# Designs tried in a protein design chat: VHH binders against UPF0282 protein Pars_1056. Part 10

Target 1, 306 residues: UPF0282 protein Pars_1056, of Pyrobaculum arsenaticum (a4wjr7)
Amino acid sequence: MEILPVGEESLGVRSMCLYVETRDVRILFDAGVSLAPRRFGLPPHPRELERARSVRGEIVRLAQQADIITVSHYHRDHFTPWYPSVYMATDGETYKKVYGGKKVLMKSPADLNWSQRRRHYGLAKALQEAGAKAVYADGGEWRIGGTVIRASPPLWHGPAGSKTGRVIAFAVSDGEERLVFVPDVEGPVEPEPVAFLEEVKPTVVVVGGPPTYLGWELERALQRLTEIIDIGPHTLVLAHHLLRDLAWREKIEAVLQRAEKRGVRVATYAGLLGRKDELLEAMRRDLYAAEPAAAQPAEEGIDEGD
Key: E = the ipSAE of ESMFold2; O = the ipSAE of OpenDDE; V2 = 0.75 times the mean of E and O plus 0.25 times the DockQ between their complexes.

## First folded at step 2 (VHH)

Design d02k (from d02, 16 letters changed; framework vhh_3k1k_2; at its last look DockQ between E and O 0.02; V2 from the best seeds 0.00; counts 0 for: pae E 17.4 > 2, placed apart)
Fold by ESMFold2, look of step 2:
Structure d02k (fold): chain B 306 residues (1-306), chain A 122 residues (1-122)
Amino acid sequence: as target 1 above (306 residues)
Amino acid sequence: QVQLVESGGALVQPGGSLRLSCAASGFTFSSYAMRWYRQAPGKEREWVAGISSSGRSTSYEDSVKGRFTISRDDARNTVYLQMNSLKPEDTAVYYCARGWYKPSYGSHLDYWGQGTQVTVSS
């Protein structure tokens, strides 16, 4: 199994986009990219805008090679919108280049809040217009040659009952590796993501980590990460919300110690690519101090509720 | 090229003290956690102590807690291990390591020093 990180906070954008290839199938997980419209009272820096355009270019290129594209949930950094956006680096045709003619495994709308149902409705129409073959994936399984793809039942995006809503995780097995893509569980915090992982017994886990930059109490997330390490993957990729904080390593030091003792490799997307973490959003004040630029107005609706 | 160079190992009587140093180069030292490991003859390497990139969090293997202190000097790109109340069981080659695996693939070996021998004997 080949794993290609595409977009993530360690690569300078909000995303969890991941490309995975087996002998039988090419999968692009969550073909989205976005930028925080405000952080430290500042809009995205020009370097962040350039990075978002670069990541969007890679998403489009890899989507054309992919057999399957996923939508784990309906936050804008996890899918390609049908409308132009500077912060998501789209024009009105980008979604057709991404989704055109593709099989799309997507979260069912049955248990979504109003804003996520609205985004689902818009995306579903866009997929139909693009000629995509969309399937609601919750709890499903697909076998392609020697590769098995599974989707979890709905999982909480953070604590149970959170207004951030629900997501699904995806597991991919090719007989040698078992990768699980677990977006936006904020740690995880709840036990259900760990229960899914225990059922799959993954060799590689890619998980949306706790949002340490918000100053929330982390005890439950640290416990869950320890439980994931104890399942025994050879690699744990900590991604997304965790990497919006320059001090993230310090705040999860106990988890890193446990991983080290257990022989579990811990990486970011940048780390998997042999690159330094470039946490551009977390560095936004430093970016403006070093390379001043005029602040740009925030796009309406960007990053609300994310 | 990442390099880590340990020094300060010696022969010491039980109850004695040593201070180990590890000079780092080839990476942005201040952004990485650092670790000490040790390997006794015929045994696997084991973790001893760790320090966060900021220096505010330290951690220790249970058998060395209260006796060993890890510290760092970011201006000199150096991590230290102060070892007090040494016991024969502490006899090992001590290695410093960068606290993360290399991206995409990795081995602790690529980011290890040559080690420094500590021998505690009466």
Scores: ipSAE 0.000, ipTM 0.130, lowest interface PAE 17.4, mean pLDDT 85
Fold by OpenDDE, look of step 2:
Structure d02k (fold): chain B 306 residues (1-306), chain A 122 residues (1-122)
Amino acid sequence: as target 1 above (306 residues)
Amino acid sequence: QVQLVESGGALVQPGGSLRLSCAASGFTFSSYAMRWYRQAPGKEREWVAGISSSGRSTSYEDSVKGRFTISRDDARNTVYLQMNSLKPEDTAVYYCARGWYKPSYGSHLDYWGQGTQVTVSS
């Protein structure tokens, strides 16, 4: 199994896009990228806009290589929209380049909150127009040669009952590695994601970490991360909400110590690439301080956010 | 013992081309992704390019896209970096690295070569 980080907060954008290649199949997870319209009262810095364009280009390139593209849920940083957006670095044709003719494993609409439901409706229509083969993936399993792909049951985006809604995780096993992609579970907070991991027994876990910059449910998230470490993967990849906080390492120090004691490698997307973390959103104030931008604020697309 | 030996580094003029090679030994080469990194004076080592174990997937740093091509020959246990349209800012020591892999249950390892010097100057 080969794992290629594509887009993530440590790579300067809101994303969890991940490319995985086995002997049998090529998978692009959550082919999305977005920028926060405002952080610290500031619009995206020109460097962020450039990064988003770069990541979008990579997403398009890898999508052409991919056999399968997944959509874990319908937040705008997890899929390619059908409309132009500066924040998501798309035009009216980008979604065709990403999804055109592809098999798409996507979250079922059965339990979606209002915002995700709206985005699902638009994406489903767009996928049809692009000639994509969409399958609702919740609880499903697929075998391709020696590779098994499994989707979790619906999980909470953060705490149970959250307005952010539901997500699904994906597990990929090729007989050598077992990778579980667990997006936007905010830690996790709830035990269901951990239960899924306990069932799969992953060697590599990619998880949307807790939003430490928001300050809620941190204790529960830390507990769950400890439990994940205790499952015994050789690598834990922390991503997304967690890395929107410059002080994320200090806030999860106990988890990092536990990982060290257990011999679990903790990495960011950037770390997997041997790159320095570039938390551009979290550094937005610093970016403007270092490079005062004459750039006009980016215009918001029709998608008003999560 | 795992070994990676880079070669092909040279002094070239801007706009020139070079092909770097990395000879691998001491492990099943075809089972691993391979990567190129570079380190310029006074700068941190940075990722340049990667190729999957199958050779079917490649990736590149933004600054080298369209100019550099990574490839591999499993029969020769060698990974290559074709560098075209070279620029002064490409001057660095270039390192070959084995893709991160699980050599044993519960562990992760990367290996690096000694590097080869690439200098682009008029």
Scores: ipSAE 0.027, ipTM 0.444, lowest interface PAE 5.7, mean pLDDT 90
ESMFold2 (binder alone), look of step 2: mean pLDDT 82; pTM 0.829

Design d02n (from d02, 13 letters changed; framework vhh_7nfr_2; at its last look DockQ between E and O 0.02; V2 from the best seeds 0.00; counts 0 for: pae O 15.4 > 2, placed apart)
Fold by OpenDDE, look of step 2:
Structure d02n (fold): chain B 306 residues (1-306), chain A 122 residues (1-122)
Amino acid sequence: as target 1 above (306 residues)
Amino acid sequence: QVQLQESGGGLVQPGGSLRLSCAASGFTFSSYAMSWVRQAPGEGREWVSSISSSGRSTYYADSVKGRFTIARDNVKNTLYLLMDSLKSDDTAVYYCARGWYKPSYGSHLDYWGQGTQVTVSS
């Protein structure tokens, strides 16, 4: 199994895009990228804009290679929209380049909150226009050669009942590695993601970590992360909300220590690439201080904390 | 210039209700998350609630969950805090602020109102 980080906070953008290739199948997980319209009262720095464009280019490139593209849920940083956006580095044709003719495994609309439902509707239509074959993936399983892809049941985006809604995780097994992609669970906070992991028994876990900069449900998240470590993957990849906090390592020190004791490698997307973390959003003030730029009006956007 | 102005505070008996308002100007209100933060006498500032730019996502401190409701009207550029079942411990100056609250640092809030006094007393 080849695991290639594509977009992530540690790579300078809001994303969890991950490319996985087995002997049998090529999968692009959550082909999205976005920038926060405002952070610390500042719009995206030019460096962030450049990074978003770069990541988008990579997404498009890898999408062309991918057999399957997944959409775990319908937040903006997890799929390619059908409309132009500077902060998502898209034009009116980008979604066709990404999804055109592809098999798309996507979250079922059955239990979507209002915001995700709206986005789902738009995306579903766009996929149809692009000639994509969309499949609602919740709880599904697919075998391709020696590779098995499994989607979790609906999971919570954060704590149960959160208005952020639901997500699904994906597991890929090729007989050697078992990778579980667990986006936006904010830790996780709830036990259901952990239960899924316990069932799959992953060798590699990619998880959306807790938003430590918000201080919400942190204790529960830390507990769940500890439980994930105790499952015994050889690699735990921490991503997304966690890495919007420059001090995230300090705040999860206990988890890191546990991982060390258990011999679990903890990595960021950047780390997997042998790169330094570039938390550009979290560093936005520093970016402007180091490289002053005229503040431009931000695109109107929804900051839902996702 | 960014301006935030709270109103609606006052004296109320335990179990009573108040509605706070925050009038916002000088920025695109609908593009920013907003928060309520309170400070009791002799205490530090405590995060109360936050609401996403669209108003679709709301968050509450445990101390106010089930009792307080944060809302916004993006047409009127106004943030609200509906406070029900008020307790003496809710006595504080309540501030509206632009952005998400970072409990440990408060650094995600970049603009603050002057605050409005809420007193819960028999």
Scores: ipSAE 0.000, ipTM 0.234, lowest interface PAE 15.4, mean pLDDT 91
Fold by ESMFold2, look of step 2:
Structure d02n (fold): chain B 306 residues (1-306), chain A 122 residues (1-122)
Amino acid sequence: as target 1 above (306 residues)
Amino acid sequence: QVQLQESGGGLVQPGGSLRLSCAASGFTFSSYAMSWVRQAPGEGREWVSSISSSGRSTYYADSVKGRFTIARDNVKNTLYLLMDSLKSDDTAVYYCARGWYKPSYGSHLDYWGQGTQVTVSS
């Protein structure tokens, strides 16, 4: 199994986009990229905008190679929108290049909050217009040659009952490697993501970590991460919300020490690529101090849904 | 531009003490973990100590535990290394570095000072 990180906070953008290829199938997980419109009271820095465009270019290129594209949930950094966006690096045609003619495994709309239901509606129309073959994936299983793809039941995006809603995870097995992509569970904090991982018995786990930059209480997340380490994957990728904090390693030091003791490699997407972490959003104040830019209004100051 | 400037090195006899300082500028000092790394002549770099961004957590290499103390002043943007009970084996150039280092799970030290020489004469 070939695993290619595409977009993540360690690569300078908001994303969890991951490309996975087996001898039987090519999968692009969550073909989205975005930037925080405000962080530390500042809009995205020009370096962040350049990085979002670069990552979007790779998403488009890899989507053309992919057989299957996933949508784990309906937050804008996890899918390609049908409209132009500076912060998501799209024009009005980008979604056709990404989804055109593709099989799309997507979260069912049955348990979405209002904002995610609106985004689902818009994306579903866009997929239809692009000629994509959309399938609601929750709890499903697909076999392609020797490769098996499974989707979890709905999991909470953070603590149970959170306004952020629910997501689905995906497992891919090619007979020797078992990768599980567990986006936006914010730790996890709830037991259900760990239960899914215990059922799959993964060799590689990619998980959206706790948002330590928000001053969030960490004990539950640290416990869950310890439980994941004890399942015994050879690699644990800690991604996404965790990497919006420059101090993330020190805040999860106990987890890192447990992983070392158990022989579990802990990595970011940048680490998998042999690169240093480039946490550009978390560095935004420092980016502006080093490379000042002319004051400009945020390009996407829209707080309206669509 | 990120700048790290070490000072406080010098010649000291075995059993003596020194305080190293590292003045930081060009970045939000209180948002970053900081480390000390040393290099003796003909040797590779050796991690000495790290301190969390808040200063609440400190970590030390086994070779210096109980003898060295890392500290920071987030008001003055200064990192310190208080060195007691110095031995000849502590002779090295000491570098201030931005970030956290642990050999077991990789390095994220991105900026380094030019170093300050510590010599423990025997």
Scores: ipSAE 0.000, ipTM 0.398, lowest interface PAE 11.8, mean pLDDT 88
ESMFold2 (binder alone), look of step 2: mean pLDDT 85; pTM 0.859

## First folded at step 4 (VHH)

Design x01 (from e04 with D101Y R102S W104S E105T; framework vhh_3k1k_2; at its last look DockQ between E and O 0.76; V2 from the best seeds 0.00; counts 0 for: pae E 4.0 > 2, framework grips)
Fold by ESMFold2-Fast, scan of step 4:
Structure x01 (fold): chain B 306 residues (1-306), chain A 119 residues (1-119)
Amino acid sequence: as target 1 above (306 residues)
Amino acid sequence: QVQLVESGGALVQPGGSLRLSCAASGFTFSEYAMRWYRQAPGKEREWVAGISSGGSYTSYEDSVKGRFTISRDDARNTVYLQMNSLKPEDTAVYYCAAYLYSGSTYDYWGQGTQVTVSS
C-alpha cells in the first residue's frame, strides 16, 4: 500500500488527513484542516494561513482521486465544512469538491455530546446535498478485492467520560501491510484503543499522541504508547496534539528509547515525507518575532478546542 | 547601551553575491529574533528576512526567496544575510533589527550598509 501524509501539526496545520492507496481502493482519512484561533494569545500568523490554504488544496486534489473518505469524529480539523472559513481554508463550495459522489464512512451520532451532534447534523445534510453516499461506520467491516477496511467501536477522545466525545479508528489491510489510523485518542489514555490494535496486529500505526503542552494524563498515555510499541509495528506515527508542543520529544523520551530498543520506527507526518517538522502553531511566537505581521482578528465561531 | 552595527555592503555586478553582517551588543542576543530590512532610494523601508531566536525558523520576503539566506552565530552575537544572484532591484541600504514576540524590540537604525547592484 501507498501511504501519503497530507496534513498534521508537523506540516504546520491542525489536521490528521492521510491518503492511503491499495491495489483495490483509495482512501482519504479525515479530510479536514484548521488553525488554532488563539495560541500564546496570538491569532494565526499569515504563514499559517498560507499553509492551511496549501493543505486544503492537497485535500481537494486527493479527495477527487479517493473512492472512500472517512470522518472519525466531528471536530472541525477532521472534516470539510459546508461554509466559508478562513482558518479551515474553505468557501461554500469546497465540501462538494471533497465529498461529491464519494462513499463516506463516518462516526455514528448515537453517543455524541451536543456540540458533536450539531456538527454531525450540519455535515450529514451537506453530504446529502453534495451527493455523497454516507454510512455510519462504527464496528463495521468492508471488503474490496484483496483489501479489508475495518472501523473500531467508539473510543474515547482522551480519558473515559471526556467532554470531548467519542471517535472511531480505521484499520486497512491489503495482504502486505495492516495500517491502523487512530485519531484524537490523545495518547491513547484508555486501554480500548490498544485492545483494538492488539486485535488487528498492525504493521503501521498512526495515532494521535498526548497533548504534552497541557500536561494532563501524561503518565497513562506514555504507558499506552509503550504497549503499542510492544505490539511491534515496524512504523509508529505520532501525530496531532503531541506536535503542538516544541518540547514533545523530550517529554516522551522514554517512549522513543523503547521504540529504538524494539526496532520500531517513530515518525511524524513530515518525517514520513522525508521533511523536517514545521510545527507552525507551536512556533507562533517565533513566526511573529521573525516576520512582521499585523495581528488579525480571531475568526468568529471556531472553538479553540476543535 | 544597545547597538546594532551593519557591515559588508559593496558595489557588485548583477548576478553577484555579498554577505552582510550585523554585530549586536548591549542585550541578550540569543533571546531575540533578528531581522534584515532594506530601504531603496526614494522608497519606504521594507522587511527582507528574519530568523527566530534559536535559529529554527527563517522567513523571507517573496522577491528574495531562494536568493538570500539569513543565519546567526549566537556565540559572536552576529546575524548574517547571504545574498546570491543579486539584481539591480536589490540596491538599497540594509539594516538589521532585534525583536521579541512580546513587542519588546531593538530596531535602532545605525548607518546601515549600502548595497549597490550595477554593471
Scores: ipSAE 0.417, ipTM 0.809, lowest interface PAE 2.3, mean pLDDT 89
Fold by OpenDDE, look of step 5:
Structure x01 (fold): chain B 306 residues (1-306), chain A 119 residues (1-119)
Amino acid sequence: as target 1 above (306 residues)
Amino acid sequence: QVQLVESGGALVQPGGSLRLSCAASGFTFSEYAMRWYRQAPGKEREWVAGISSGGSYTSYEDSVKGRFTISRDDARNTVYLQMNSLKPEDTAVYYCAAYLYSGSTYDYWGQGTQVTVSS
């Protein structure tokens, strides 16, 4: 199994885009990228915009060779929209380049909140226009040669009942590695993601960590991360909301110590690439401090807290 | 009294190296981002490099990437610009600036130091 980080907070953007290749199938997980319209009262720095364009280019490139593209949920940083956006580095044709003619495993619309429902509707229509084959993936399983792809039941985006809605996770097994992609569970906070991991028994876990900068549900998240470590993967990849906090390492020190004790490698997307973390959003104040830029928004938008 | 004093400017041959220093006094240096600018004759002043407060982030103009390195020593209230592989187009007066993001204006500027790259 080849695992290639594509877009993530440690790579300078809001994303969890991951490319996975087995001998049987090529999968692009959550082919999205976005920038927070405002952080610390500041719009995206030009460096962030440049990074978003770069990541988008990579997404498009990898999408060309992918057999399957997944959409875990319908936040902007997890799929490619059908409309132009500076913050998502798209034009009116980008979605065709990404999804055109592809099989798309996507979250069922059955339990979507209002915001996700709206985005689902737009994306579903766009996929049809692009000639993509969309499949609602919740609880599904697919075998391709020696590779098995499994989707979780609906999981909460953070705490149960959260306004952010639901997500699904994906597991890929090729007989040697078992990778579980667990986006935006914010830790996890709830036990259901852990239960899914217990069932799959992953060798590699990619998880959306807790938003430590918000300061809520941290204890529960730390407990769940400890439980994940105790499942015994050889690699735990921490991503997304956690990496929006410059002090994330200090805040989860106990988890890191547990991982060390258990012989579990902890990595960021950047780390997997042998790169230094570049938390550009979290560093937005520093970006403007170090490099002069007009503090003018390139695009109007609302930070939905995705 | 707030002061920024640049030093290290000189005449060097193409391919040579220089290290500029900017010594700060009269303000809490560690709280400020530091920037280097340069102004060539007949051209506008341009940003060259910057380093955030604490030094966790550095940034460079594209034309100097890989050749210039900005660093800071807060204990000595000094910011540096290591310039390697110098080119004639790098000839300019180099300025140090201290910036606290509290608006659109710089807080403090140095008087500049002359860097000349010529064979």
Scores: ipSAE 0.776, ipTM 0.918, lowest interface PAE 0.6, mean pLDDT 94
Fold by ESMFold2, look of step 5:
Structure x01 (fold): chain B 306 residues (1-306), chain A 119 residues (1-119)
Amino acid sequence: as target 1 above (306 residues)
Amino acid sequence: QVQLVESGGALVQPGGSLRLSCAASGFTFSEYAMRWYRQAPGKEREWVAGISSGGSYTSYEDSVKGRFTISRDDARNTVYLQMNSLKPEDTAVYYCAAYLYSGSTYDYWGQGTQVTVSS
């Protein structure tokens, strides 16, 4: 199993895009990239914009190699929009390059709030226009040669009952490695993501960590992360929301210490690539302080795409 | 009283190297980002390089990327610009500037040091 990090906060953008290849199938998880339109009262810095375009180019290239593309949920950093966007580095044709002719495993719309339902509607239409074969993946299983892909049932995006809604996780097993992609569970906080991981018994876990930059109580997230470590993967990738905070290591120090004691490697996407973490959004004040840039207005339509 | 004093400007042949220094006083240097600007005759002043407070981030304009290196020594209240592979178009007066982001921008400027690159 080959695992290629594509986009993440440690690579300078909002994303969890991950490319995985087995002997039987090539999967691109969550082909999205975005930038925070406001952080510290500032728009994206030009260096963030350059990084988003670079990551988008890689997403497009790998999507064309992929057999299957996933959509774990309907937040814009997890799929490619059908409209031009500077912050998502798209033009009006990008979605066709990403999704054209592909099998798309996507979250069911059954439990979406209004804004996510609107995004689902727009993406579903775009997928039809691109000739993609979309399948609602919740709880499903696909066998391709010696590779098994499973989708979890809906998992909470944060605490149960959260207005952010639910996501699905994906497990990929090729007989030797078992990778689980667990986006945007914000820790996790709830027991169900851990229960799914216990069922799969993963060798590699890629999880959206707690959003420590928001200043929330972390007790449950830290407990869940220790439970994941105790399952015994050889590698735990802590991703996404956690990496929007420059102080993230300090805030989860106990988890890192437990991983070290248990021989579990903890990595970011940048770490998997042998690169230093470049948390550009979290450093946005530093970017502007060191490099002057003209202010730009917020991008139109970034919150509501058709 | 805030003072920024640049030094190290000289006449250098193309391909040569030069190190500029900017000594700061009259403010808490470690809390400020530091920037280098340059102004060639008849042109507008342009940003060249910057370094955040604490040195966690550095940035360069495209034409100097890979040739210039900004650094800081907070114990000496000094910011540096190492300039390698100098070209005639690098000829300018170089200024250092201090910037504090807090919602109220405070820009302090030095008097400049002349760098001349000619065969």
Scores: ipSAE 0.238, ipTM 0.736, lowest interface PAE 4.0, mean pLDDT 89
ESMFold2 (binder alone), look of step 5: mean pLDDT 85; pTM 0.866

Design x02 (from e04 with R102Y W104S E105Q; framework vhh_3k1k_2)
Fold by ESMFold2-Fast, scan of step 4:
Structure x02 (fold): chain B 306 residues (1-306), chain A 119 residues (1-119)
Amino acid sequence: as target 1 above (306 residues)
Amino acid sequence: QVQLVESGGALVQPGGSLRLSCAASGFTFSEYAMRWYRQAPGKEREWVAGISSGGSYTSYEDSVKGRFTISRDDARNTVYLQMNSLKPEDTAVYYCAAYLDYGSQYDYWGQGTQVTVSS
């Protein structure tokens, strides 16, 4: 299978968008991009806005090729909204270009908090209007030629009982590779994502790492990451919240050492592309210090939840 | 107390190269981002290149990208601008400036060094 990173913090945006192509099917995971409305008290730098527009263009391009698009949960960096947004690089027609006529595998609205329930409602209506063929994916399985796609049962977005709600992970097997895409588990922290990975026995894991810049649940997340390494994928992609912290490598040093010992390659999305990490959100103060830019007005209606 | 001293400006022919230096004193250089600006007669001052504290991020104005390289030597309290493939439109007085965070005002400015690109 071909695995193409599209958007993620190492590529300068809030996203986990990933394109996967097998002999049988083309899948675009979580076709969303966003920017932190405030970080260090600062709005996005023009370089971040330019990067969001670039990633959005790539999402639209790859969506045209995709057979299936996923929505793992209802935070704004994981789907394309039906309204204009500067920070998500959308106008009112972008969602039709992404989802129009596509099969969409999406999280069931069960156990959503109020804000995610509102976003789910709006997105479901928009998908219908765009002519998308949307289905609730939780626990499902699809066989397309020699490719098998499985969705996990609902997993916690962070610790059990969290107000952030639930997410689903996706496994794709084509007989050569077994990839699992595990968005926004914040580590993982809970054991259920690791249980799903142990069942699938993936060769490639893409997982949303812990938000080390917030300093919570770090010991549990490090333990879960060592458990994932012990499953023995050849590649572990650490993504998303972890890469909002310039000091992330230091904070997970023990995990990196264990991976090296076990022969597991650890990569960011940028690393998979052979590029250097560009942690633009984490570097926002440095961007403003090196390059002049007037702070632009904040975009309203964008929250910190993802 | 604080000083920034630019040097390296000269008359060069189109296609030539120059390396500008900016020597800093009187502050903790490694804590500051450094920028290069230029100003041609009758024109507004234009940002040319920047480098973050510690040197992990560099940025360039589009017209100089690929031709100019900014670098720093924190042990020598110096920032450099390597200018290659110089064009007549690069003719200007070049200034260095030091910044803490994104500061809306310049903390420190140098006096400038003249670069002239002409036959």
Scores: ipSAE 0.392, ipTM 0.795, lowest interface PAE 2.7, mean pLDDT 89

